# VH-VL binders against q20498r280to473: the designs that were tried, part 28

Target 1, 194 residues: q20498r280to473
Amino acid sequence: LELTDLYMRTGKKVPVIVEKCCASIEDQGIVTGIYRQCGIQSNIQRLRAKFDSGAEPDLHEFGQRDIYSVSSLLKQYFRQLPNPLFTYQAYPKLIEAFEKEDSLSEKVESLRFSLETMPEAHYRTAKFLMEHLTRLCKSKSLTDMTSKNLAIVWSPNLFRPPPTLNGADTHLLSGLNVHTAICDFFIENSESLF
Short names: E, the ipSAE of ESMFold2; O, the ipSAE of ESMFold2 at other seeds; V2, 0.75 times the mean of E and O plus 0.25 times the DockQ between their complexes.

## First folded at step 16 (VH-VL; framework fv_relatlimab)

Design g2 (at its last look DockQ between E and O 0.96; V2 from the best seeds 0.71)
Fold by ESMFold2, look of step 16:
Formats: structure tokens, sequence, C-alpha cells
Structure g2 (fold): chain C 194 residues (1-194), chain A 120 residues (1-120), chain B 107 residues (1-107)
């Protein structure tokens, strides 16, 4: 389900699965390689099924037995969105603003403008997620996850080029390099951007 | 005390469909996964698959193409169908329960077992 | 798929002796291992889960240990009813798998 449609159905700007998983990770997931290490596949699938059914899964239990299933599910959720978190529509503007040879302050301003064009559900969820990742960077001595490390594992789940770009002229590896770089920039500068 | 009682046809010919049913007594049907496990005579155990109260299933990839799991919540029963049987499917078949808790896929209650023989 | 290898295949002992049964996993399963006892014509009976936790009603002479890939079931002093086949089972991930069994027989 698309983020805007979920917002219309539930009245919540940030999906419950995103809010709960981020809270669980901040509570029990300050561990080595969070978001890098993968959880147990059966736990990931069962946790997703509980959220999809409208059940309220016990994330404290998951955190005690397999916290990496919570972080894996959260990444999977974003990867499966029909329109990525940083929407197809905003994608060209975001890439252009990021790649332009400007001062830091000009780059932040251009990106902030482009981010604000996204639908409210996408904007609010992006703000929530980036602030979560920024807070996690403060624990890098415990997790071994810097902003760059988080960007490497997160960017494939947050950005997809529109089909015409993906199918026509871009090399997948080249596009993925810029996705990591912009994601790292968002994590490092989330306070200024959102 | 929870009890699992199972039944179904014990003698089949090749290509037929194995069909077994398990009834749950003395306990809740929801809050658990309901499983089938088989054991060829004189050999070890093989997990077939699970079904939960919502009807969601997960099956052993080795059997998935031939397995259908179902439930009847009004009767507290769940069933196994295994299509296109051969002599290799001759085994004692068990129903069993696991708890719906994280990483708790161990079987605390078992049915009595049903020997299914696939002849000729 | 996670393969569990049990050893020995057969263990011949007398009542009062200590039995030590081994189970090795093809990859780390942390402590997500269970042990079962099975007598002829009966369903398996759960003894141990989470490598070391005794199931309800299981006598204290049964104990489990290990983590990662190497696990042990110990019966501290064998009683006549303990002679049976023992299986380990990983409850780490799908498909759930069992070891091939250890036959504990009376000498």
Amino acid sequence: as target 1 above (194 residues)
Amino acid sequence: QVQLQQWGAGLLKPSETLSLTCAVYGGSFSGYYWNWIRQPPGKGLEWIGEIDHSGSTNSNPSLKSRVTLSLDTSKNQFSLKLRSVTAADTAVYYCARTRDKVSDDWFDYWGQGTLVTVSS
Amino acid sequence: EIVLTQSPATLSLSPGERATLSCRASQSIRYYLAWYQQKPGQAPRLLIYDASNRATGIPARFSGSGSGTDFTLTISSLEPEDFAVYYCQQHFDWPLTFGQGTNLEIK
C-alpha cells in the first residue's frame, strides 16, 4: 500500500510499522551492525504478517529474541513501497539539487524546497526516518554504524529512479553510488533539511 | 490438558491424494501454529508445514508444490492434503503444535500418529 | 537449509550410567535447539527447548547445553524408561529440521 493511501485510511502521517520499529530499535537495537545484519527470515515474515493483519505485535519480545528481524522488516517495508519514500516525482529534482556545484547552504536550501514538494505522508515519514538515523549515528561506537554505513544499507530501500531513467540510459551501479551519497547527506544534515 | 487427535485414510495407491485431519481438544486454537511432521518407517522426522488461525501457511520447500494446509476454526480442526503420492510418501504422519512466540518453533504437543502406506 | 548431525548413531549403556548425546548444526543457530525422546509406536516427546530449558514435567536428570553449532543432551543417571531414540531439532528458521537420531539402547 502507497504511503498517501495509508495516511487516508488511518489518519496517521507516519505508518504505525515505522513508528514502532524505530522505537524498538532505539530501545533494544543499539547493537553491533544494526540495519547491516539480517534477522531470521521466519521472524521477519511473521512480524510483517502481524502488522499486515492489524495485530499489535510484541516488539519487546522480538527485540529480546531477534532484534535484527525488526530492523530487517523496516528496510523491507520501505523497499516494497509502490512509490518510494523519496518519490519518483521528486527524484529528478533531488538528484539535480544534490549534484549541483553549490555552497553547502545553497544545496541545503534547494534540497529542502524539493523535499517539501513531496506529499505530506512522504515528507513526514522521511523526516521521521532521517531523524531516527541521525540519532543512531550518535551511538556509532556501540553499533559500528556511521552515517555512511547507514546510507549504504538504507539507500537501496529509499530511492528508485523513474522507469524511463531506469530502463533507458542509466547504469544501475552509477545510480546507486549517488543514492548512497545523497542518503548520507540527508542523515548528516537532517536538522537543516526537515 | 491439550490433546491432538488425528485421522484419515491409511492405505493409498500411487497418484492418489493423502488427506489427514487433526482436532484440538482442551486448549485454545488461536495463539499457536498447527503443524504436520512425517516419519518414514525406521527413519527420522521431516517437517511438512504449518498453518495459523488466520489461514496463513508455510511449507517445507521440498513438498510445497504438493501440499495444501487448511483449517476449520468452527471445529478446531486443521488438515493436510498431499497430492500425487508415491511409495516415498509412506510414513507415520503427526500433527503437532508450536507456540506463537518469537523463535519458539518447538513442538510441545503431538497427535498420536497415522501410518500412511502407499502401495504398489 | 540447516542440517543437524547427531552422534553417536547408537549408544549402548546400562541403567545408572551417564549418557552424553551430541548434535551439530551446519551453521550457527544460536541456542535455538530442542531435544525429543521417542519410544517405539509413540509420538516424540519434547524434553528440552532453547538448548537448555527443560519442558514441563521433564525430570531433572535431563539437561541440555551448547550454543552456536555444538549441542549436548546429558542424562545424568539412566533409568530403564530412558532407553529410546533421541532427536535434536533446530527452531531457528524455516524449514524446521531434525537430526537423524541417536538410539540409546540397554546393554
Scores: ipSAE 0.659, ipTM 0.866, lowest interface PAE 1.4, mean pLDDT 91
Fold by ESMFold2 at other seeds, look of step 16:
Order: structure tokens, then sequence, then C-alpha cells
Structure g2 (fold): chain C 194 residues (1-194), chain A 120 residues (1-120), chain B 107 residues (1-107)
């Protein structure tokens, strides 16, 4: 389910799965390699099934036995969105604004403008996630996860180049290095961007 | 005291469908995974699959294409169907319970077992 | 698939002796290992879960230890009813798998 459709169905701008998983990670996930290490596959699949059924899974229990299943599920959730968190529609504008050679303040303002063009559910969820990752960076001495490390593991789940009409090549827009760099920038500057 | 009691046909010909049922007494049906495990004569145990109260299933990849798991919550029963059997499917079949807790996939209660023989 | 290898295949001992049964996993399963006892014509009986936790009603002479890939079931002083086949089982990930068994027989 697309984020805007979920918002229209539920009235919640940030999906419950995102809110609960982020809270769980901040409570029990200040551990080595959070978001880098993968959880046990059966736990990930069972946790996903519980969320898909509308159940309220006991994330405290998952955090005690396999916290990496919670972080793995959250990444998977974003990777599988039909329209990525930083939408196909906003993607070219965000990349263009990030790559433009201008001052930090001009770059922040340009990116803020582009972020504000996203549907409300995407904007609010992006704000929530980036603020979560920014808070998590404050624990890098315990997790070994800097903003750069988080960007490496998160960016593939957050950015997808738009499919081109009639099969046109997207290589000009798809630089993997840029996805990590813009994600790192968002994590480091979330308070000024959102 | 939880008790599992199982039944079904014990003699099959090749290509037939194995069908077994397990009834649960003395406990909650929800909050658990309901499992089937088999043991060929004189051999070790093989997990077949699980089903939960909602009907969600997970099966051993080696058998998944032939396995159907189902449940009847009104009767506290769950069932195994194994299609296209061969002599290699001859085994004692057990139903068993696991708790719906993280990484608690150990079997605390077992049915009495049903020997299923598939002629060669 | 996680393969569990039990040793020895057969262990011949007398009542009163200490039995030590080994189970080795093909990859780390942390502490997610269970042990079962099975007598002829009966379903397996859970003894140990989470490598070292005794199941309800299991006598104190049964203990489990180990983590990662190397696990041990110890029976401190064998009783006549303890002569049976013992299986280990990993509850780490799907598919759930069992060792091939250790036959503990009376000498």
Amino acid sequence: as target 1 above (194 residues)
Amino acid sequence: QVQLQQWGAGLLKPSETLSLTCAVYGGSFSGYYWNWIRQPPGKGLEWIGEIDHSGSTNSNPSLKSRVTLSLDTSKNQFSLKLRSVTAADTAVYYCARTRDKVSDDWFDYWGQGTLVTVSS
Amino acid sequence: EIVLTQSPATLSLSPGERATLSCRASQSIRYYLAWYQQKPGQAPRLLIYDASNRATGIPARFSGSGSGTDFTLTISSLEPEDFAVYYCQQHFDWPLTFGQGTNLEIK
C-alpha cells in the first residue's frame, strides 16, 4: 500500500509500523551495527505478517530476542513501497538541488522547497524517519553507526530513480554515490530541512 | 493440561493425498503455532510446517509444493494434506505445538503419532 | 538449511554414570537449541530449550550448555528410564531442523 493511500485509509500521516519500529530501536536498539546487521529471517517474516494482519506485535519481545529483526523489517518496509519515501516525482528535483554548486544555506532552502512538494504522508514520514536517524547518530559510540554508515545502509531503501517512459536509460539520474551523499546530508541537517 | 490427539488414514498408495487431523484439548488455540513433524522408521525428525490461529502458514521448502495446512478454529483442529505421496513419505507423523513467542520454536506438546505407510 | 550433527551415534553406559551428548550446528544459532528424549513408540519429550533452560517437569539431572555451534546435553547420574534416543533441534530459523539422534543404551 502507497503511503498516501494508507494515510487516507487510516488518518495517520506516519504509518504505525514506522512509529513503532523507530520507538523500539531507540529503546532497545542502541547496539552494535543497528541497521547494518540483519535479523533472523523467520522473525522478520513473522513480524511483517503481524503488522500486515493489523495485529499489534510485541516489539519489546522482539527487541529482547532479535532487535535486528525490527530494524531489518523497517528497511524492508521502505524498500517495498510502490512510490519510494522520497517519491519518484520529487527525485529529480532533490538530486538537482543537492548537486548544484551553491552555498549551504541556498542548498538547504532548495532542498526544503523540493521536500515540501511531496504528498503530506511522504513529507511527514520522511521527517519522522530522518529525525529518528539523527537521534540515533548521537549514540554512534555504542552502535558504531555514524551518519555516513546509516546513509550507506538506508539510501537504497529510500531513493529510486523514476522508471523512464518508453524504456529510456536512467543512468544520468541513478548515481549510487549521490544517494548515499544526499541521505547523509538529510541525516546531518534534518532539523533545518524539515 | 494441554493435549493433542491426532487421526487419519495410515495406508496409502503412491500419488494419493495424505490427510491427517489434530485436535487440541485443555488450552487456548490462539497464541501458538500448530506444527506437523514426521519421522521415517528408524530415522530422525523432519519439520513439515506450521499454521497459526489466523491461518498463516510456513512450510519446509523441501515439501512446500505438496503441503497444505489448514485449521478449524471452531473445533480447535488443524490438518495436514500432503499431495502426491511416494514410499519416501512413509513415516510416523506428529502434530506439535510451539509458542507464538520470538525464537521459541521448540515443541512442548506432541500428538501421539500416526504411522503412515505408502506402498512401494 | 542448518545442519545439526550429533555425536556419538550410540553411547553405552550403566545406571549411575554421567552421560555427555554433543550437538554441533553448521552455523551459529546463538543459544537457540532444544533437546528431546524419545522412547520407542512414543512422541519426543522436550527436555531443554534455549540451550540451557530445563523444560517444566524435567529432573534436575538433565542440563544443557553451549552456544554458537557447540552444544552439550549432560545427564549427571543415569536412571534406568533415561536410556532412550536423544535429539537436538535448532529453533533459530526456518526450516526447523533436528540432529540425527544419539542412542543412549544400557550396557
Scores: ipSAE 0.597, ipTM 0.838, lowest interface PAE 1.9, mean pLDDT 91
ESMFold2 (binder alone), look of step 16: mean pLDDT 93; pTM 0.950

Design g3 (at its last look DockQ between E and O 0.91; V2 from the best seeds 0.71)
Fold by ESMFold2, look of step 16:
Structure g3 (fold): chain C 194 residues (1-194), chain A 120 residues (1-120), chain B 107 residues (1-107)
Amino acid sequence: as target 1 above (194 residues)
Amino acid sequence: QVQLQQWGAGLLKPSETLSLTCAVYGGSFSGYYWNWIRQPPGKGLEWIGEIDHSGNTNSNPSLKSRVTLSLDTSKNQFSLKLRSVTAADTAVYYCARTRDKVSDDWFDYWGQGTLVTVSS
Amino acid sequence: EIVLTQSPATLSLSPGERATLSCRASQSIRDYLAWYQQKPGQAPRLLIYDASNRATGIPARFSGSGSGTDFTLTISSLEPEDFAVYYCQQHFDWPLTFGQGTNLEIK
């Protein structure tokens, strides 16, 4: 389900799965390699099924026995969105703003403008996720996950270029590098961007 | 006291469909995964698959193409169908329960077993 | 698929003796291992889960240990009713798999 459609159905701007998984990770997931290490596949799939059915699974128990299933599920949720978190529509503007502007202040201003054009559900969920990742960076001594490390594992789940008929491997590889860089920038500067 | 009682046809010809049913007595149907496990005569155990009260299934990849798992929540029953059987499918078939808890995929209650023989 | 290898295949002992049964996993399964007892014509009976936790109603002479890849089931003093086939089972991930069994027979 698209984020805007979920918001219209539930009245909640940030999906419950995102809120609960982030809270669980901040409570029990300050562990080595969070978001880098993968959970047990059966736990991930069962947890996803529980959220899909509207059940409220006990994330404390998951955190005790397989916290990496919670973090894996959250990444999977974003990867499987029909319109990515930072939307196909905003993607070209975000990349252009990030690459074109030389000064930090100009870059922040241009990115803020582009981010604010996203639908409300995308904007609020992006704000929520980036603030979560910024807070998590404060625990890098315990997790071994810097903003750069988090950007590496998160950017593939957050950015997708619009489909093209003439795409090539060179474009995809170049896009992946910039996705990491812009994601790292968002994590480092979330307070000024949102 | 939870009890699992199973039944179904015990003698099949090759290419037929194996069909077994398990009924759950003395306990809740929700909050658990309901499983099928088989054991060829004189050999070890093989997990076939599971189903929950909402109808979600997960099956052993080795059998998935031939396995259908289903349930009837009104009767607290769940069923196994295994298509296109051969002599290799001759086994005692068990239904069994696992708890719906994280990494608790151990089988605490078992049905009595049903011998299914496949011959020509 | 996680392969469990049990040893020995057959263990011949007398009542009163100590039995030690081994199970080795092809990869780490943490503590997510269960043990079952099966007598002829009967369904398996759960003995141990999470490597070392005794299931409800299981006598104290049964104990499990190990983690990672190497696990043991110990029966401290064999009773006549303990002569049966024993299986280990990993409950780490799908597909759930069993060892091939250890036949504990009376000498």
Scores: ipSAE 0.636, ipTM 0.851, lowest interface PAE 1.5, mean pLDDT 91
Fold by ESMFold2 at other seeds, look of step 16:
Structure g3 (fold): chain C 194 residues (1-194), chain A 120 residues (1-120), chain B 107 residues (1-107)
Amino acid sequence: as target 1 above (194 residues)
Amino acid sequence: QVQLQQWGAGLLKPSETLSLTCAVYGGSFSGYYWNWIRQPPGKGLEWIGEIDHSGNTNSNPSLKSRVTLSLDTSKNQFSLKLRSVTAADTAVYYCARTRDKVSDDWFDYWGQGTLVTVSS
Amino acid sequence: EIVLTQSPATLSLSPGERATLSCRASQSIRDYLAWYQQKPGQAPRLLIYDASNRATGIPARFSGSGSGTDFTLTISSLEPEDFAVYYCQQHFDWPLTFGQGTNLEIK
């Protein structure tokens, strides 16, 4: 389900799965390699089924026995969105603004403008996720996950080039490099961007 | 105390469908996975698959194309069908329970077992 | 899939002796291992789960240990009723798998 449609159905600007998984990670997931290490596949699939049924599962048990299933599920959720978190529609403007040779303040301003063009559900969920990742970076001595490390594992789940772009292989290679870089920038600058 | 009692046909010809049923006494289907395990004569145990109270199934990839698992919650029963049997499917078949808890896929209660023989 | 290899295949001991049964996993399964006892004509009986937790009603002479890939079931002093086949089972991930068994027989 698209984020805007979920918002219309529930009245919640940030999906319950995103809120609960982020809270679980901040509570029990300050551990080595969070978001880099994979959870047990049966636990991930069973946890996904519980969320898909409309339940709000208690994640404390999952956090005790397999916290990496919670972090794996959250990444999977974003990867499977029909319109990615940062949307197909905003993608060209975000990439253009990030790649332009500007001062830091000009780059932040351009990115802010482009981010604010996104639908409200996408904007609010992006803000929530980036602020979560920024807070998590404060624990890098415990997790071994810097903002760059988080960007490497998160960016493939957050950005997809629109299907209509020409030069698909060239865009894929260039886009993968820039997706990590822009994601790292968002994590490091979330307070000023959102 | 939870008890599992199972039944079904014990003699089959090749290509027939194995059909077994397990009844659950002293409990409900919620909060558990309902499993089938088999043991060929003189050999070890093989997990066949599981079903939850909502009908979601997971099966051993080695058998998945031939396995159908089902529930009847009104009767507190769950069932196994194994299509296109051969002599290699001769085994004692057990139903068993696991808890719906994280990483608790160990079998606490077992049925009494049903020997199924497939003629050669 | 995760392969469990039990050793020895057969262990011949007398009542009163200590039995040590081994189970090795083809990959780390943390402590997600169970042990079962099976007597002829009966379903398996759960002895141990989570590598070291005794199931309800299991005598204290049964103990489990290990983590990762190497696991041990110990029976501190064998009773006549302990002579049976023992299976380990990983409850780490699908498909759930069992070891091939260790036959603990009376000498």
Scores: ipSAE 0.658, ipTM 0.858, lowest interface PAE 1.4, mean pLDDT 91
ESMFold2 (binder alone), look of step 16: mean pLDDT 93; pTM 0.950

Design g4 (at its last look DockQ between E and O 0.96; V2 from the best seeds 0.74)
Fold by ESMFold2 at other seeds, look of step 16:
Formats: structure tokens, sequence, C-alpha cells
Structure g4 (fold): chain C 194 residues (1-194), chain A 120 residues (1-120), chain B 107 residues (1-107)
């Protein structure tokens, strides 16, 4: 389900699955390789099914037995969005603003304006997620996950270029490197951007 | 006390469909995964699959194409169908319970077992 | 698929002796291993889960240990009713799998 449609159905700008998983990870997930290590496949599938049914899963129990299932599910959630978190529509402007050779303050201002063009549900969820990842970076001595490491594992789940008319993505290799770089920038500068 | 009682036809010909039912007594039907496990004579145990109270299933990939798991919540019963049986499907079939807890896929209660023989 | 290999295939002991049964996993399963006892004509009976936790009603002479790939079931002093087949089972991930069994028989 698209984020804007979910917002219209529930009245919540940030999906419950995102809020609960981020809270669970901040509570029990300050562990080595969070977001890099994968959870047990059966736990991920069962946890997803519980959220899809509208149930209220006990994430504290998951944190005790397999916290990496919580972090794996959260990445999977964003990967499966029909319109990515940073939207197909904002993607060209975000990449253009990031790649422009200008000062840090000019880059932040340009990116902020482009981010604000996203639908409210996308904007608020992006703000929530980036601030979560920024807080996690403060625990890198415990997790071994720097902002760069988080960007590497997160960017494939957050950015997709718009489809071409021919159905081919001929810029994937170049876009992959820039996706990590812009994601790292968002994590490092989330307070200024959102 | 929780008790699982199972029944179904015990003698089949090749290509027929195995059909077994398990009834749950003395306990809640929700909050668990309901499983089938089989044991060929003189051999070890093989997990067949699970179903929960919502009807969601997961099956052993080795059997998935022939397995149908189903549920009757009004009777606290769940069932196994195994299509296109051969002599290799001759086994004692058990129903069993798993708690709906993280990484607790161990079987605390078992049915009495049903011997299913497929003649060659 | 996670393969569990039990050893020995047969263990011949007398009442009062200590039994040690081994289960080895083909990959790490953390401590997600269960042990079962099965007597002829009966369903398996859960003894141990999470490698070392005794199930409800299981006598203290049964104990489990191990983690990762190597696991052990110990029966500290065998009673006549303990002579049976024992199976390990991983509860780490799908498909759930069992070892081939150890037959604990009376000398």
Amino acid sequence: as target 1 above (194 residues)
Amino acid sequence: QVQLQQWGAGLLKPSETLSLTCAVYGGSFSGYYWNWIRQPPGKGLEWIGEIDHSGSTNSNPSLKSRVTLSLDTSKNQFSLKLRSVTAADTAVYYCARVRDKVSDDWFDYWGQGTLVTVSS
Amino acid sequence: EIVLTQSPATLSLSPGERATLSCRASQSIRDYLAWYQQKPGQAPRLLIYDASNRATGIPARFSGSGSGTDFTLTISSLEPEDFAVYYCQQHFDWPLTFGQGTNLEIK
C-alpha cells in the first residue's frame, strides 16, 4: 500500500509499522551490525503477517529473540513501497540538488525545498526515518554502524529512479553510488533538512 | 489439559488424496501454529507444514505442491490433504502444536498418530 | 535446509548409568534446539527446548547443553523407562528438521 493511501485510511502520517519498528530498534537494537545483519526468515515473515493483519505484535519479544528480524522487516517495508519513500516525482530534483557544485548551506537549502515538495506522508515518514538513523549513528561504538554503513544498507530501499519509456534503467550503476551518498548526507544533516 | 485427537482414512491407493483431521480439546485455538509431521515406518520425522487460526499456512518445500492445510475454527479442527500419494507417503502422521512465540517452533502437544499406508 | 546429525545411532547402557547423546547442526542454529523421546507406538514427547530448558514435567535427570552447531542431551542416571529413541529438532528456521534419532537400549 502507497504511503499517501495509508495516511488517508488511518489518519497517521507515519505508518505504525515504521513507528513501532524504529522504537523497538532504539530500545533493543543498539547491537552489532543493526540493519546490516539479517533476521531469521521465518520470524521476518511472521512479523510481517502480523502487521499486515492489523495485529499489535509484541516487538519486545522479537527484540529478545531476534531483533534483526525487526530491522530486516523495516528495510523490506520501504523496499516494497509502490512509490519509494523519496518518491519517483521528487527523485530528479533531489539528485540534481545534491549533485550541484555549491556550498554546504546552499545544498541543504536546495534539498530542503525539494523534500518539501513530497506528499505529506512521504515527507513526515522520511523525517521520522532519517532522524531515527541519525540517532543510531550516535551509538556507532556499540553497533559498528556509521552513517556511511547505514547509507549503504538503506539507500537501495529508499531510492528508485523513475522508469524509462523503454523499461530499462541504464543509469543504475551511477545512481547506486549517488543513492548511497545522498542517503549518507541525509543521515548526517537530517536536523537541517527536515 | 490440551488434547489433540486425529482421524482419517488409513489405507490408500497410489494417486489418491490423503485426508486427515485433528481436533483440539481443552485449550485455546488462537495463539498457536497447528502442524502436521510424519514418520515413515522405522525412520525419522519430517515436518509437513503449519496453519494458524487466521488460515495462513507454511509448508515444507519438499511437499508444498501437494499439500493443502485447512482450518475449521467453529469446530477447533485443522486438516491435512496430501494429493497424488505414492508408496513413499506411507507413514504415521501426527498433528502437533507450536506456541505463537518468537523462535519457539518446538512441538509441546502431539496427536496420537494415524498410520497411513499407500499400497504399491 | 538445516541437517541435524545425531550420534551414536545406538547407545547400549544399563540402568543407573549416565547417557550422553550428541546432535550436530549443518549451520549455526544458536540455541534453538529441542530434544524428544519416543517410545514404540507413541508420539514423541518434548524433553528440552532452547537447548537447555526442560519442558514441563520432565525429570531433572534430563539436561541439555550446547549452542551453535554442537548439542548434547544428558541423562544423569538412567531409569528403566528412559530406554527409547531420542530425536533432536532445530527450531531455528523453516523447514523445521529433525535428527535421524539415537536408539538408547538396555544392555
Scores: ipSAE 0.662, ipTM 0.859, lowest interface PAE 1.4, mean pLDDT 91
Fold by ESMFold2, look of step 16:
Structure g4 (fold): chain C 194 residues (1-194), chain A 120 residues (1-120), chain B 107 residues (1-107)
Amino acid sequence: as target 1 above (194 residues)
Amino acid sequence: QVQLQQWGAGLLKPSETLSLTCAVYGGSFSGYYWNWIRQPPGKGLEWIGEIDHSGSTNSNPSLKSRVTLSLDTSKNQFSLKLRSVTAADTAVYYCARVRDKVSDDWFDYWGQGTLVTVSS
Amino acid sequence: EIVLTQSPATLSLSPGERATLSCRASQSIRDYLAWYQQKPGQAPRLLIYDASNRATGIPARFSGSGSGTDFTLTISSLEPEDFAVYYCQQHFDWPLTFGQGTNLEIK
């Protein structure tokens, strides 16, 4: 289900699964390799089923027994969005703004403008997630996860080049290095971008 | 006190369908995963699969194509069907309970067992 | 799938002796290991879960230890009712799997 459609059905600008998983990670997930290590498959599948049923599961128990199932599920949720969090429409604008040789303040302003073109549900969920990751970076001595490490594991779940950027152009424009770099920039600068 | 009582036909011919039912007494039916496990005579135990209160199932990949798990919540019963049996399916079949707790897939209550023999 | 290997296959002891049963997993299962006792004609009975937690009503002479891949069930002083087959079972991930059993028999 598209983020905009979920927002229309529920009235919630940030999906419940995103809110609850982020809260769980901030409460119980300050552990080595959070978002890098994978959870137990049966726990991930059972947790996904609970969210798919419309339940609001208590994640405290999951966090105690297999916190990596919570972080794995959250990444999976974003990977499976039909329109990625940073939408197909915004993608070329975001890449262009990021790659310009501008001062930091000019780059931030250009990216902010492009981010604000996204639908409300995408913008608010992106803000929520990036601020979560920014807060998590403050615990890197405990997690061994810097903003760059988080960007490496998160960017594949957040950015997809539009299908209209065809094969040859996609190879030139959509390298995973740029996705990691822009994601790292978003994590480091979320307060000024959103 | 929770009790699991099971029943079904104990003698089958090859290609028939094994059908067993387990009834739950003295406890809640919801909030658990209801399981089937089998044990060939003189051999170890093999997990067959689970079903929860909503009817969601998960099965051992080795048996999945032949297994159907079902519920009757009005009677607090759950059932196993295993299609196209062969002599290799001769075993004692048990129903068992797992609590809906994270990583608690251990079986706290078991049925009495039903020997199913597949004749030549 | 996660393979559990129990040793020894048969353990012959007398009442009052200490029994030590081993279970080894083919990969780390953290502490997600249960132990069961099974007597002829009966369903298995849960003894231990989470490697070391005794189930309700299980006597203190039964204890479990280990983590990762190597686990032990210890019966500190055997009673006549303890002679049975013992199985370990991993509750880490699907498919759930059991060891092949250790037959604890009276000498």
Scores: ipSAE 0.678, ipTM 0.865, lowest interface PAE 1.2, mean pLDDT 91
ESMFold2 (binder alone), look of step 16: mean pLDDT 91; pTM 0.931

Design g5 (at its last look DockQ between E and O 0.97; V2 from the best seeds 0.76)
Fold by ESMFold2, fold request of step 18:
Structure g5 (fold): chain C 194 residues (1-194), chain A 120 residues (1-120), chain B 107 residues (1-107)
Amino acid sequence: as target 1 above (194 residues)
Amino acid sequence: QVQLQQWGAGLLKPSETLSLTCAVYGGSFSGYYWNWIRQPPGKGLEWIGEIDHSGSTNSNPSLKSRVTLSLDTSKNQFSLKLRSVTAADTAVYYCARTRDKVSDDWFDYWGQGTLVTVSS
Amino acid sequence: EIVLTQSPATLSLSPGERATLSCRASQSIRDYLAWYQQKPGQAPRLLIYDASNRATGIPARFSGSGSGTDFTLTISSLEPEDFAVYYCQQHFDWPFTFGQGTNLEIK
């Protein structure tokens, strides 16, 4: 389900799964390699099924036994959005703003403008997620996860070029490098961007 | 105390469908995964698959194309069908329970076992 | 698929002796290992789960230890009723798998 449609259905700007998983990870997920290490597949699929059925899964129990299943599910949720968190529509503007501005101040201003063009559900969810990742960076001594490490594992789940921009493998691979860089920038600068 | 009682035909010809049923007594049906496990004579144990109260299933990839698991919640029963059997499917078949708790996939209660022989 | 290898295949001991049974996993399964006892004509009986937790009603002479890939079941002083086949089982992930068994027989 598209984020704007979910917002219209529920009245909630940030999906419940995103809020609950982020809270669970901040509570029990300050552990080595959070978001980098994969959870146990049976736990991931069983947790997903519980959310899909509308049940209230016991995330504290998942956190005690396999917190990586919670983090794996959250990445999967974003990867499977029909319109990515950073929408197809905003994607060209975000990439252009990131690549073409020379100074930090100008880059932040241009990116802010482009981010504000996204639908409210996407904007608010992006703000929520980036702030979560920024808070996690404060615990890098415990997790071994810097902003760059988080960007490497998160960017494939957050950015997709629009189908008409998908080109040769060389262009796709170059785009993947910029996705990590822009994601890292978002994590490092979330307070000024959102 | 929880008890699992199982039944089904014990002698099959090749290409037939194995069909076993397990009834659950003395406990709740919800909050658990209901499993089938088999043991060829003189050999070790092989997990076949599981089904939960909602009817969601997962099965061993080695058998998945031939396995159907089902529930009858009104009777507290669950069933195994294994299609297109061969002599390699000759085994004692057990039903067993696991708790629906995270990573608690150990089998605390077992049925009595049913020997299924596939002849020529 | 996670392969569990048990050793020895056969362990011949007398009542009163200490038995030590080994199970090795092909990859880390954290603490998610169970042990079962099986006598002829019977279903397996759960002894240990989570590597070291005794199941309800299991005598204190049974203990489990290990984590990651290497696990041990110890029977501190063998009773006549302890001579049976023992299986380890990983409860880490689908498909759940068992070791090939250790036959603990009376010398």
Scores: ipSAE 0.766, ipTM 0.905, lowest interface PAE 0.8, mean pLDDT 92
Fold by ESMFold2 at other seeds, fold request of step 18:
Structure g5 (fold): chain C 194 residues (1-194), chain A 120 residues (1-120), chain B 107 residues (1-107)
Amino acid sequence: as target 1 above (194 residues)
Amino acid sequence: QVQLQQWGAGLLKPSETLSLTCAVYGGSFSGYYWNWIRQPPGKGLEWIGEIDHSGSTNSNPSLKSRVTLSLDTSKNQFSLKLRSVTAADTAVYYCARTRDKVSDDWFDYWGQGTLVTVSS
Amino acid sequence: EIVLTQSPATLSLSPGERATLSCRASQSIRDYLAWYQQKPGQAPRLLIYDASNRATGIPARFSGSGSGTDFTLTISSLEPEDFAVYYCQQHFDWPFTFGQGTNLEIK
């Protein structure tokens, strides 16, 4: 389900799965390689099924037994959105703002403008997720996950080039480098951007 | 306290469908995964698959194309069908329970076992 | 899939002796290993889960240890009823798999 449609159905600007998984990870997930290490596949699939059914999964139990299933599911949730968190429509504006602006202050202003063009559900969920990742960076001595390491594992799940009749593999490879860089920038500068 | 009682035909010809049923007594049917496991004579154990109260299943990839798992919640029963059997499917078949808790896929209660022989 | 290799294949001991049975996993399964006892004509009986937790009704002489890839079942002083086949089982991920068994037989 598209984020705006979910917002219209539930009245919640940030999906419950995102709120609960982030809280679980901040509570029990300050562990080596969070978001880099994969959870157990049966736990991931069973947890997904519980959320899909509208059940209330016991995230404390998952956190005790396999916290990496919670982090894996959260990444998968964003990967499978029909319109990515950073929408197809905002994507070219965000890339242009990041690549063309040379100074920090110019990048922040241009990116902030482009982010504000996104639908409210996307904007608020992006703010929520980036602030979560920023907080997590404060624990890098315990997790071995720097902002750059988080950006590497997160950017493929957050940015997707728009479908096009003229897309190419070479543009995809170039886009992957910039996706990591812009994601790292968002994590490092979330307060000023959102 | 929980008891699993299983039944079904014990002698099959090649290409027939194996069909076994397991009934659950003395405990709740919900909150668990219901499993089938087999053991060829003189050999080790092989997990076949699981089904939960909602009807969701997962099966061993080695058998998945031939396995159907089903349940009847009104009778607290669950069933295994294994299509297109051969002599290699000769085994004692067990039903077994696991808790629906994270990473608790250990089998605490087992049925008595049913020997299924597939003739030549 | 995760392969479990048990050793020894056969262990011949007398009542009163200490038995040590090994199970090795082809990849880390954390602590998610169970042990079962099986006598001829019977279903397996759960002994240990989560590598070291004794199941209800299992005598204290049975203990489990290990994590990651290497696991051990210990029977501190063998009783006559302990001579049976023992299986380890990983409960880490689908498909759940068993070791090939250790036959603990009377000398």
Scores: ipSAE 0.737, ipTM 0.891, lowest interface PAE 0.9, mean pLDDT 91
ESMFold2, look of step 16: ipSAE 0.720; ipTM 0.881
ESMFold2 (binder alone), look of step 16: mean pLDDT 93; pTM 0.947
ESMFold2 at other seeds, look of step 16: ipSAE 0.692; ipTM 0.871
ESMFold2, look of step 17: ipSAE 0.669; ipTM 0.858
ESMFold2 (binder alone), look of step 17: mean pLDDT 93; pTM 0.947
ESMFold2 at other seeds, look of step 17: ipSAE 0.684; ipTM 0.869
ESMFold2, fold request of step 18: ipSAE 0.764, 0.696; ipTM 0.902, 0.873
ESMFold2 (binder alone), fold request of step 18: mean pLDDT 92, 92, 92; pTM 0.946, 0.945, 0.945
ESMFold2 at other seeds, fold request of step 18: ipSAE 0.735, 0.706; ipTM 0.889, 0.876
ESMFold2, look of step 19: ipSAE 0.713; ipTM 0.881
ESMFold2 (binder alone), look of step 19: mean pLDDT 93; pTM 0.947
ESMFold2 at other seeds, look of step 19: ipSAE 0.678; ipTM 0.865

